Miniprotein binders against q56419. Designs and how they scored, part 73

Target 1, 326 residues: q56419
Amino acid sequence: MEGRTLEEVQEEVFKRHGVLVPKKELEDLAKALEEAGLLLTEKVEARLKEEEEKLKRERPMRLAGLSYPEGEREARAFLEAFRASYPGEGEEARVLLMPHLEPSRVPEVYGAALAALEKTPPPERIYLVGVAHRPLKEKAAALPVPFQTPFGPALPDLPALQALDALLPFELFNTPLAFREEHSLELPLFFLKGRFPEARVLPLLVARRSPELGEALKVVLRDFPGLLVLAVDLSHVGPRFGDTPLTRTLAEEARRRDLGFLERLAEGEPEAALAFLGANPTRIDGVEVVASLLPLLRERKGKVLAHRLDLEAPTLSAVGAGTLVL
Short names: E, the ipSAE of ESMFold2; O, the ipSAE of OpenDDE; V2, 0.75 times the mean of E and O plus 0.25 times the DockQ between their complexes.

## First folded at step 7 (miniprotein)

Design h8 (at its last look DockQ between E and O 0.87; V2 from the best seeds 0.00; counts 0 for: pae E 7.5 > 1.5, pTM E .512 < .8, other shape alone 2.646 > 2.5, unsure alone 68.848 < 70)
Fold by ESMFold2-Fast, scan of step 7:
Structure h8 (fold): chain B 326 residues (1-326), chain A 85 residues (1-85)
Amino acid sequence: as target 1 above (326 residues)
Amino acid sequence: GNEEYLKRVEEALREAERAIKEGDWRTAVNKLFHAGLIAGQAGDPELILRLVKEVARAAEEAGASPETVQKIAIEAYDRIREEVG
């Protein structure tokens, strides 16, 4: 079904390329796009069905050879290099906040997370809560299959996932395709599996704040204790995120917002952390996860181990990353 | 397993669903607890999760809010887990 007008196509071309296209050429382009769209729709539907079937059995690596090495030996060396990039000692975590940004951009922040994991007793399971980068049918979702890693498959904790599903007012396993390409789970999982190879995992995505997820997790964690990991990035600023080009002053403001958020979490005051951000003008993606998990974060004091605002010079943009233990 | 116990569990679930639709949440929770106890004694603890889901579904069908549905599910789950394990 046709949902876009010729005027909408013309506006999009103007926005992307800064050129107003003559109507005749635009009509020709629209016809070519329509013909390509029909072929792509048939091909996309077939591919999506194939990928959904694969996800019923396992979640394959997508970023191996790109964000981390494919081989186990090389992956081990990579992990050791990240740990070495952080000069400090870790602290034991019951709750760990770590980034999901490309690791090579913030190696010392991932190194701090690794340091904390070294001080943490091996958990029987990890509740890995990431941020959905694709639409979910519900506010949150999980995928109950093995996730492949260079260290072997991270196995799902099926009893704990089923208990969580039973306590939610929506179907937890609601959008498997959202997990096909999801770096907010895959990148933290690489580090977590490398440190805790025997731990089972609950891979969870939050798209919008879900207080009901936090209430259900409070009950499930009592019966199925484990390590809670919030895999979130902090400020997202600059033109790449629909913003003005960053200046030094704006970068410092983003850094202050990141640190103010983390420090309030470290004081066991997650509501104060959310209130501090207000309208979230620097787009800290952790707010939806924190707002969902309030009962698990209150009155847990901890420490910010690392923070970095990674500047992307070509786009005059930046993404904040931090490691917090509670 | 002993398949005979499933009929008793099914009967208790039907009574729970009817109680919910009649607005008798207390009786519904008690019937689910009974069904969970039967299932646990028969060595089928996973049935507890299915029972909680069925109560939640019946409550939603009866027009309960998502918050109320979750509260009922948590209360039923806690009671069954305390007795069965």
Scores: ipSAE 0.284, ipTM 0.666, lowest interface PAE 4.4, mean pLDDT 85
Fold by ESMFold2, look of step 8:
Parts: structure tokens; C-alpha cells; sequence
Structure h8 (fold): chain B 326 residues (1-326), chain A 85 residues (1-85)
């Protein structure tokens, strides 16, 4: 007979973000909830530590059977179908810009990348630079372990990774969990490993622009030559990304921004490419990677091989993808 | 002897660390270069990378900016690689 309803007390506690204990029953309930919450927290922390320890040994496939076939034979046929989606010839690449968008959405853009790799002598190693979709402890990170693929493990280039780590003002191997589900590495790697099965890999992520990364990579690439791959997407426009509904005008702007950015990169003018974007109104995904890698992009001329602004009719949104060789 | 070169390397590292704390980056680079040359002459190339990283950490602890830390590390690395190959 005394007191308020449990609902009334619950509402007041929620409202105030604190607890008064007018009765022993409420105190007992709060204690039970705290104990249950503590047990859940301990379980989550233990699971995260287990996942982090697993990632110190290898990075498993996460997208097999979803974005690409799980079996090796089917995976090879998948690669050939993508190459066939691009009827043109590629160009030799010292630097390759390619997407990390779902492959089925932009098959000819990935096909153009394969055409470029067809013209490219097999490298000893691939510097694969993706975009971190989870926070990193630093501006950039690497994970020095094998990445599993349907074509076998992509082995890390440990000497080059160790040299890179030594030349950075922060610990390069800083956020293993950020790699767990990172498609910006896994999707391009499928294509790269399928074409260059013997190449070692430096799997790198950029969260925020790091001039230090570009300066260090310039030194490491001089001593450990290889293929540099920028695994980035271009414009992101439409309601899914906070815009008004996609119109012909917005789509035309996104295409103009994508192509203008790629063309200036192809002219060997990465600073001009960044300046062209200004405030980046169409949210080109590659900006932080390009801004990090300026020393490696300056004065390298090349060609844009493919571009698509992929429209998603149900959401009235679009994402741009391109293939650039330097 | 084998232990002699490690003592010389550690002495050079302590001198580099002191120079970094005093803001004398040129002395720091020269001491790193000397340590790396000793390590290379002893046939211990993995020690070279460790030396570069440890001095970068010392510079960070002394309050050097990330840009300054990296400049020191790259200069030392380049000079060591040019002499040792």
C-alpha cells in the first residue's frame, strides 16, 4: 500500500539518471540488475579479447559466400567473369586506385582493375591501403598476419611492415579489431590475390589523413618495391547519406566531382585533386587516403580506365567507383 | 667481441636520447647513424630498425612533435641504409 507503482519509480529513476532507495525492494532489484550487467560486461570483454587474440594469428574471410564465392574453382570463374565485364585493355600500374564497393554493383570497374593487373608485372608485394570503417587508435594501422582468401592465404610482408612501423611516430600495429570486418581490404584483396598469388601484402588502413604515413611509405617503397593500391570509393550521395532525394542534378554533380578528382590524380596533381573537392560535398571516400599519400602520387601521370556512379533505385541513393592507373 | 658492439650501440643511443631531450636533432641523427653503422658492421641488420624505433620513442617521450620524430627517424634510417646497404 505504500509507495508508487514500480512503473512510476522506474520512470523517475530513468529521468534523473540516479537512484533513491525508498524501499528495500527497490534496492534489491537495483543490485540484481547491476550484477547481471556486470556479468554481461565481463562476457563481452572476454569475447573481444578472444577475437583480438585470433587476429594476432590470421584474418579469416568474412565475405565468402556473400560478396564472392567460397570455393577456389568458383572464385577463379568469378574473376574471369569480372574481367570479361570490361571489354577494354588496361595499362601497366605502379599505383592502382580501385573500389571497395560490393563487386556485383560495379562489375566493369573491378574488371578494369583486372585489366590493369593483366598488364602489370607480378610484384613482390602489394601495399593495400583501405579506409578504416571502425575507429583506429592512431591515424593509420596495419595487421601483420595472413589474410585468408579462396586462393589461399595472402601472406604479410613482415620486413616491409617492420620498416614502415620504424619510420612512423606511432605504433603501426595498434588496432587489430578494426580489421576484423574491414571490407575495404577484403574485397580488393580477393581480386589482387587471385591475379598475383605469390605477392606478399601490406594490409593498411587510414582513419584520418596522415602525412607521416605518406613520407614513411615513400622511403619503404624505395627499398621494398611493389604495387601501391588505393582501395577507395568515390561519391556517396542521396538520402542514405543525409542528402535530399537523388535528382539528376545531384547525380550529375557527383559524377563531375568523381571524374574531376580522378582526372587531376591522373595528371599527377593530387593537391589539385583535393582542392577541386573543396568541402567534399559529395563525400568522396578516398580523400583521407589520397591526402595521406601525397608524396607517392605527385608527378605520376596515368589514366582513368573506368567509372560508374552506381544508382540504388529503392533508396534513391548512389555511390561512385573508379579505376585509375598511375 | 660480440658483446662489445652492443655496449657501443647502447652508449650511442644514450647520447642520442640526451641530444633529443636538449633539442639537438643534428647530434641525435649523428649518434643514430653511428649506432647503425656499428650494428651493420657487426652483421646485425635487425638491430638497425630497432635502434631507429627506440630513438623515435625517446624523442616522443621528450615532447618532440610527431613531425620532428619522423624527420629524425627517416634521416637516421637513410644514412644507415646508404652506408650499410
Amino acid sequence: as target 1 above (326 residues)
Amino acid sequence: GNEEYLKRVEEALREAERAIKEGDWRTAVNKLFHAGLIAGQAGDPELILRLVKEVARAAEEAGASPETVQKIAIEAYDRIREEVG
Scores: ipSAE 0.031, ipTM 0.549, lowest interface PAE 7.5, mean pLDDT 85
Fold by OpenDDE base, look of step 8:
Structure h8 (fold): chain B 326 residues (1-326), chain A 85 residues (1-85)
Amino acid sequence: as target 1 above (326 residues)
Amino acid sequence: GNEEYLKRVEEALREAERAIKEGDWRTAVNKLFHAGLIAGQAGDPELILRLVKEVARAAEEAGASPETVQKIAIEAYDRIREEVG
């Protein structure tokens, strides 16, 4: 009901289901949902407004003490343990594709990312491109404020963000509330800030493919060099995502698509990677990000360092995660 | 002083906007380039980016495609950065 009148809801229900729900029943439902805290009450609106005003200054940690330790000492031990979970060596990255999945689910994949970062000279800035799991007003957005981490604040690169905004045909600094709980930035940022404490960050979200973003970033990266990080997950399969419970066949298909996608990216053929997915039946999360960044991914050869399809046993669903360096 | 530079920048920007409305985006880029140089000489590099954005907005308002708008912005930015940066 957010932003819709009861009349619009009534009309929509009538159009969809052929049932005219009396306004009174909708009012009673709305009241019950409001009492249950499921509707935006004035109090919720006031809270959201307050949080939006806070986001003008900083983005606080949301997953500290849940997904990663809040304390710096414990956070460093966490990083070391994750690095230890990957037995291989990394390679220098100019572009890093890494997951944003709950770290405990795919420790070796994050470990591979850390291994790559060990071989990467400290960048002046990090372009962190995540997936918007909430609607954006535009195809992409940025939040030009410090992001809190256990290692101190990740400071924005304002000059580079301003240059990016100037080269986009839309307002880059849109939908600040979308960043509030966006884990696709927070989780990767923990690892990135832990490794590169002095790097400035450009926190970017992509909701829909934006070729404009890739073209703008190509120019900005020339004048403001830095590490490009794609914080994306891969396949999403099983009942949580509309499939049957995970089977061997479904898992093999998810892995095939994940690896086929990553391998084509590693060959410097991002268009071929997208074409390989077709309609994306296993719901690779990073498609819109990759489609937005094509100019930056073309002709760059690299290596797949890690991949995992992780089972969520309670839902018999699985999510793919990978680490790729370019 | 700064007021004279700002006046010259505003004039160049108005000429760029006019050129966009006339469909001559190349002239618009050139005028923006001049505005950027003037802004750079005035010691206001942030003004250069604002000018790029304003000309891009003017192109959009004139009915230019998003692709055309971005091309205008990128070309203007590149030219300004090469000379002032």
Scores: ipSAE 0.232, ipTM 0.622, lowest interface PAE 1.2, mean pLDDT 86
ESMFold2 (binder alone), look of step 8: mean pLDDT 69; pTM 0.577

Design h9
Fold by ESMFold2-Fast, scan of step 7:
Structure h9 (fold): chain B 326 residues (1-326), chain A 112 residues (1-112)
Amino acid sequence: as target 1 above (326 residues)
Amino acid sequence: DPEEVLKKAEEAIKRAEEALKRGDYRTAIEEALKALELLLQAYAETKDPELLRKALEAAQLAIEAARRAGSPELILRLVKEVARAAEEAGASPETVQKIAIEAYDRIREEVG
């Protein structure tokens, strides 16, 4: 439960499984957990407040030594190995869609992203938009602090973040704790910082469709130009995601859904991309991000550089990943 | 009481003008936006065009202070305060965002 309210638990279940759990059932569960001594204590609450205060100063690495090397020299070799895994050339990106799942599962896809970054002039700032894996108090959030990486701290673009905050109908710097453990930002940032060490960053999380975020970002990007990065995974199929075990047919459908989605984005038709997914858009991790950023994606043509549907063997599940340049 | 709100707004405008004269642009902006909020609240209740006219004058005083400051930080704070004033006056979230974007564009054009 760790710092979760009933509303946050209900939102988390809805976000991950598309199921709204009635409040009474959550209240009954919370009472049972409290009687079992499993609910938050004042001591745990105090520790969470301390953690939140620390996040006002910096965001430390959480996946160093696990998903990427902690040391700068090893991190650079790791990054170059991923680039080498992609045999093609990159394309210059004004908008880059890249994954945020474990890099070792889809090295060619991250390699394609690196190839695109090689062809892209160093931006002054990167708008890094990921997917919230924990509840947010608002539809979207940002954390305006340095994010630690093996290549040094990725510094926030405070003027651009403040401009964005001013143009939103909600407080942008909400829910700092959601950023404590957030791989949708940390993993892409590792690659982006390694390639563009001087670029400042706007670390943004989307929990639910926020058209107001896209409208505000369109204005901010005009005055604070930079590279827009959508750090999103594609199809989520199999039991881990509430689906049947992966079959050849389900995998083929997922690949076609991923590619059809990406190809329509590459034509500058994000509404058509969303419509192509039909009645099941929640099967793709990036739907909420794309739906939020429509004004930034319209009429921007580009190219799909890589795609892979990777098997998660222990769960008979798979996650799609792709690299798209616009 | 609309008369009391108007009196408070006029006092805030006077404090904003005095702050602007002494080069205290932050205080000038804060007081001008306070007047704007009060006048917009009174306008929402009465629909008196004179209150809207005074609200626009308060907004212009805040813009002038931001222009003289030449500070991106103060410009962004001004946009946020204009949006807050609209929200306090009962504007919907969609309307608040539209007002914020319009204010940002106008202030950017004035300051350059």
Scores: ipSAE 0.216, ipTM 0.608, lowest interface PAE 5.0, mean pLDDT 84

Design k1
Fold by ESMFold2-Fast, scan of step 7:
Structure k1 (fold): chain B 326 residues (1-326), chain A 104 residues (1-104)
Amino acid sequence: as target 1 above (326 residues)
Amino acid sequence: SPIEEAKRLIEEAIRLAQEGREEEALEKLKEAIKILIENGASPEEVAEIAFRAAMELVRRGAPPELIYRLVKEVARAAEEAGASPETVQKIAIEAYDRIREEVG
């Protein structure tokens, strides 16, 4: 009972059980709980430190056998099935927006991304920008280690990452533990590594709007050219996301919001895309990423290849997903 | 004056670097930059100092990672002296661009 007085504990026990516990017994209990709490805290701290040390060497797969196959042969067949789910041809991408939602829920959207990668010359490096699902010490972070995939490790582009760090007003390599379990990087990376096995990667997470990241990336991309990938999901609607239960009207509203946002990005007008979302920009998890990367998105025209609103019937909720090439 | 003290620290940093005492040289350089920022030095003036220090490393055959580290440490010194994040980034980008122009 750390942070409570013995008198407060006695009062609560009396109110709940109608018994006055001897002060000595409460003192002994409080001491035992305090000691147990310290031991649990020490164990948690030791485990986190150990996990952080492991992340200095590599980032292991977390979703293999769950979201994609572990074996290379099975993973290749899985990836080809996603490509086959999209009947169209892709467009060459210098910037690719793709989802990080569970792939099996929106196979045609990932298939569209694969079609775009098929038309894109193999890049020397990929700037993979995802969304932080855990707090970061700074607005953005990167982890400069190999990321394991069924197609072999995706190697970090250390010179480009060091150049990027030098141009930021904060430490880029600031929260290694945020990368331990991060599907916004792992799921897109599976597809990107499958298509471009020799490309190096800059794995980047955005937690909050960072215009300084966009300014630094504009400089780094000039000296270290590569494919920019925004791994973001679109509308989040329904009770699972703090909204009202999904109706046909709300679903159609979400589809219109997603498409209006994507079409404005495709016109090279990212500020107009952000303004179109209105008062609740956080309903699209990619807002902070787009707002950070404005200098890289302006006046770059492209095409929306696919869009779907994935319906989650048990929770009356939905998540939008799309593929955009710029 | 504070400006004369900053110049003395820069000269001391150069001497320490020539002796292979790079960490001590960097600390003297950072101290000089803090004094300069506190006394109204522009981002352009600080970027010039970073550029000159980087050119010394280039002349000695230093790898690019040491140059990136120097730019980062100069920017950190400006931040510690109270420069805004925008000013810190301007210093870093201007230093980087000047270095790139010289080395190709």
Scores: ipSAE 0.639, ipTM 0.860, lowest interface PAE 1.9, mean pLDDT 88

Design k10
Fold by ESMFold2-Fast, scan of step 7:
Structure k10 (fold): chain B 326 residues (1-326), chain A 104 residues (1-104)
Amino acid sequence: as target 1 above (326 residues)
Amino acid sequence: SPIEEAKRLIEEAIRLAQEGREEEALEKLKEAIKILIENGASPEEVAEIAFRAAMELVRRGAPPYLILRLVKEVARAAEEAGASPETVQKIAIEAYDRIREEVG
């Protein structure tokens, strides 16, 4: 209702009910809706402010009981089942690229990530970089509070976060509400905390390309060494994502694009990986993350451990997921 | 001259800091940084000022979080004076690197 004219309200009523309402009745209705809208707006604003204040203390689980078990015992068994889904051995990771797609859809890809974590010495801290699914006031943001998990709270690395903030040309802790419901952090964190229960975390979201984030992280990682995790999904294809219905040919093209992107990253050529996507257009989630972190990815060679294209038959759509160690 | 006024503000900031008036000292330092940026000071020159202020804090036993706060506040003052994001980040990184080299 904000900024709507009487003509716009009349159009909405006509669209829904197929009837034109007299102007005086519309004026009375608009006034009543405006008054109701003001009350709803105040209530929504009060609720958002309350939720923002709660996020200054901790970030609660949102997907427990939905994407993973809430109880520690059940969560441990769930994690072990994912590891068992991947028959290979891992490789030690200094940088790990893993998905944030619903884990049950690509268990072998998460299993590959777990295999890599098994070969990786426990880090003192994890730089967990996800993708913002809600607007941020700046290109990137962080939330410096404990994140709850079934394995206990993942504690923030406050000194490293403060150093990162000091080196950025914007306020790092700029949009707490964006972290209230953010699966690109919560889902990878479940697996990371289960494997490295003592590691502190820097939960970071990227909304738009931030080269300044990569420059700052390069400096911070030198003084606060840790595991860098890029929590990104790959190709998004089909009608669910504003594309044509999935065909066998389009699915094969998506698989080739995902692997071409990952293999170029594995060669330590992140600019080539981005150029490859520019030449082979796709909706790869996390392009903004990779573009932000170029200084951390250059000349770092590694291996693609797993890749799958998850087919969503009801919508003729698909999302790619992969595990890459660098 | 604006440069002489900035130097005077820096000297005032040092005196206030020595008196334990850290917030007032920071305000005077930020005012000096704004004047310097508005009069064409380089990122290196501003970073040097932040470094010297940080070394005074280190000498007085200030914890690391106050030193990082100083770097952030100097960078904010440069931004408020119209410095580009690139210049703001350059000031912060250069100040941080100089502090790290000196302190270890």
Scores: ipSAE 0.788, ipTM 0.922, lowest interface PAE 1.1, mean pLDDT 89

Design k11
Fold by ESMFold2-Fast, scan of step 7:
Structure k11 (fold): chain B 326 residues (1-326), chain A 104 residues (1-104)
Amino acid sequence: as target 1 above (326 residues)
Amino acid sequence: SPIEEAKRLIEEAIRLAQEGREEEALEKLKEAIKILIENGASPEEVAEIAFRAAMELVRRGAPPWLILRLVKEVARAAEEAGASPETVQKIAIEAYDRIREEVG
């Protein structure tokens, strides 16, 4: 076999670019890139190794000045504006599900997450679980370095990360380059660091269902208690995601799908939430994260604080986002 | 027998560790684990061996990261011998739980 299936490549393109590419088109593109000599070369490989070495020291901000302000004062005002966009009160969270799409598109949803964090005692550490938008060598990965934010560096919880690595049947620190540009960690981290500046972080990415990650995390959380954050988006619908143009009916179906999923999680029934999606096929990028973390979500009841389906008018597409406390 | 060879390697690992040759001791222990997995040892049996090795390191004042490294390396040896990911993880969790219960 050639290392990767076309289906795996299509999945990775969807995760990285939010677009499903037909197999024929992807095959033709791959051939064109190969023939043009644009596929990985020794020089590209050398540059990737250099970038990987830099990531052994720290993970720099990539979205500062774009998705959030670079300066601490401006970043704090920005964060408080998001809190103000949610009129409700939060609930204490041991587990928080929050989005990772562009915050300005769903401010009330991020505001609901901030409201929950206000009601939550400051954790010693945060288990931040995002979705890999780039290939991982294994089903999941972590990067054990400081992540820069406008509020100062979010420091890794090295003892907890070492314990997690020891309990996994693969090397946890397996793909540093996947973290170089990863909004599913950077955007939630901005909000989490703003609220819990002293908390250490375990930055985790899930590429494919990893029940072994959930089993290991259950053990590690017992010995290293902390806040578990699932940084996931919900329905992805429309042409941008390889689907038909969004209609009122399709938007209503997507909202119903998102809420049905979240409501089942809120009842402490994550298997029922996944089965509900199986009966109602969808492109929810949080599916692989939830499926990996089943032992941590079972019998944990909570509340859906917010949900929105954000319309991308130019593409007639939409992305769902929600805030759930467990 | 293969089981007797694994016991011999474990005894050699103990001797090397007593001589302060920790990396060589680990390699002999990993060889023993591979033989045991290939001959049907249970995850609990392999975890017990890892636990005993970990307790020896604790007695010698080893830091927590070194104990976790030992657990990881035993699990890697089982993987190299063809153990399933489920078996590899079960070994690691059982060893870790035993160590935590003893050390606190």
Scores: ipSAE 0.775, ipTM 0.914, lowest interface PAE 1.1, mean pLDDT 88

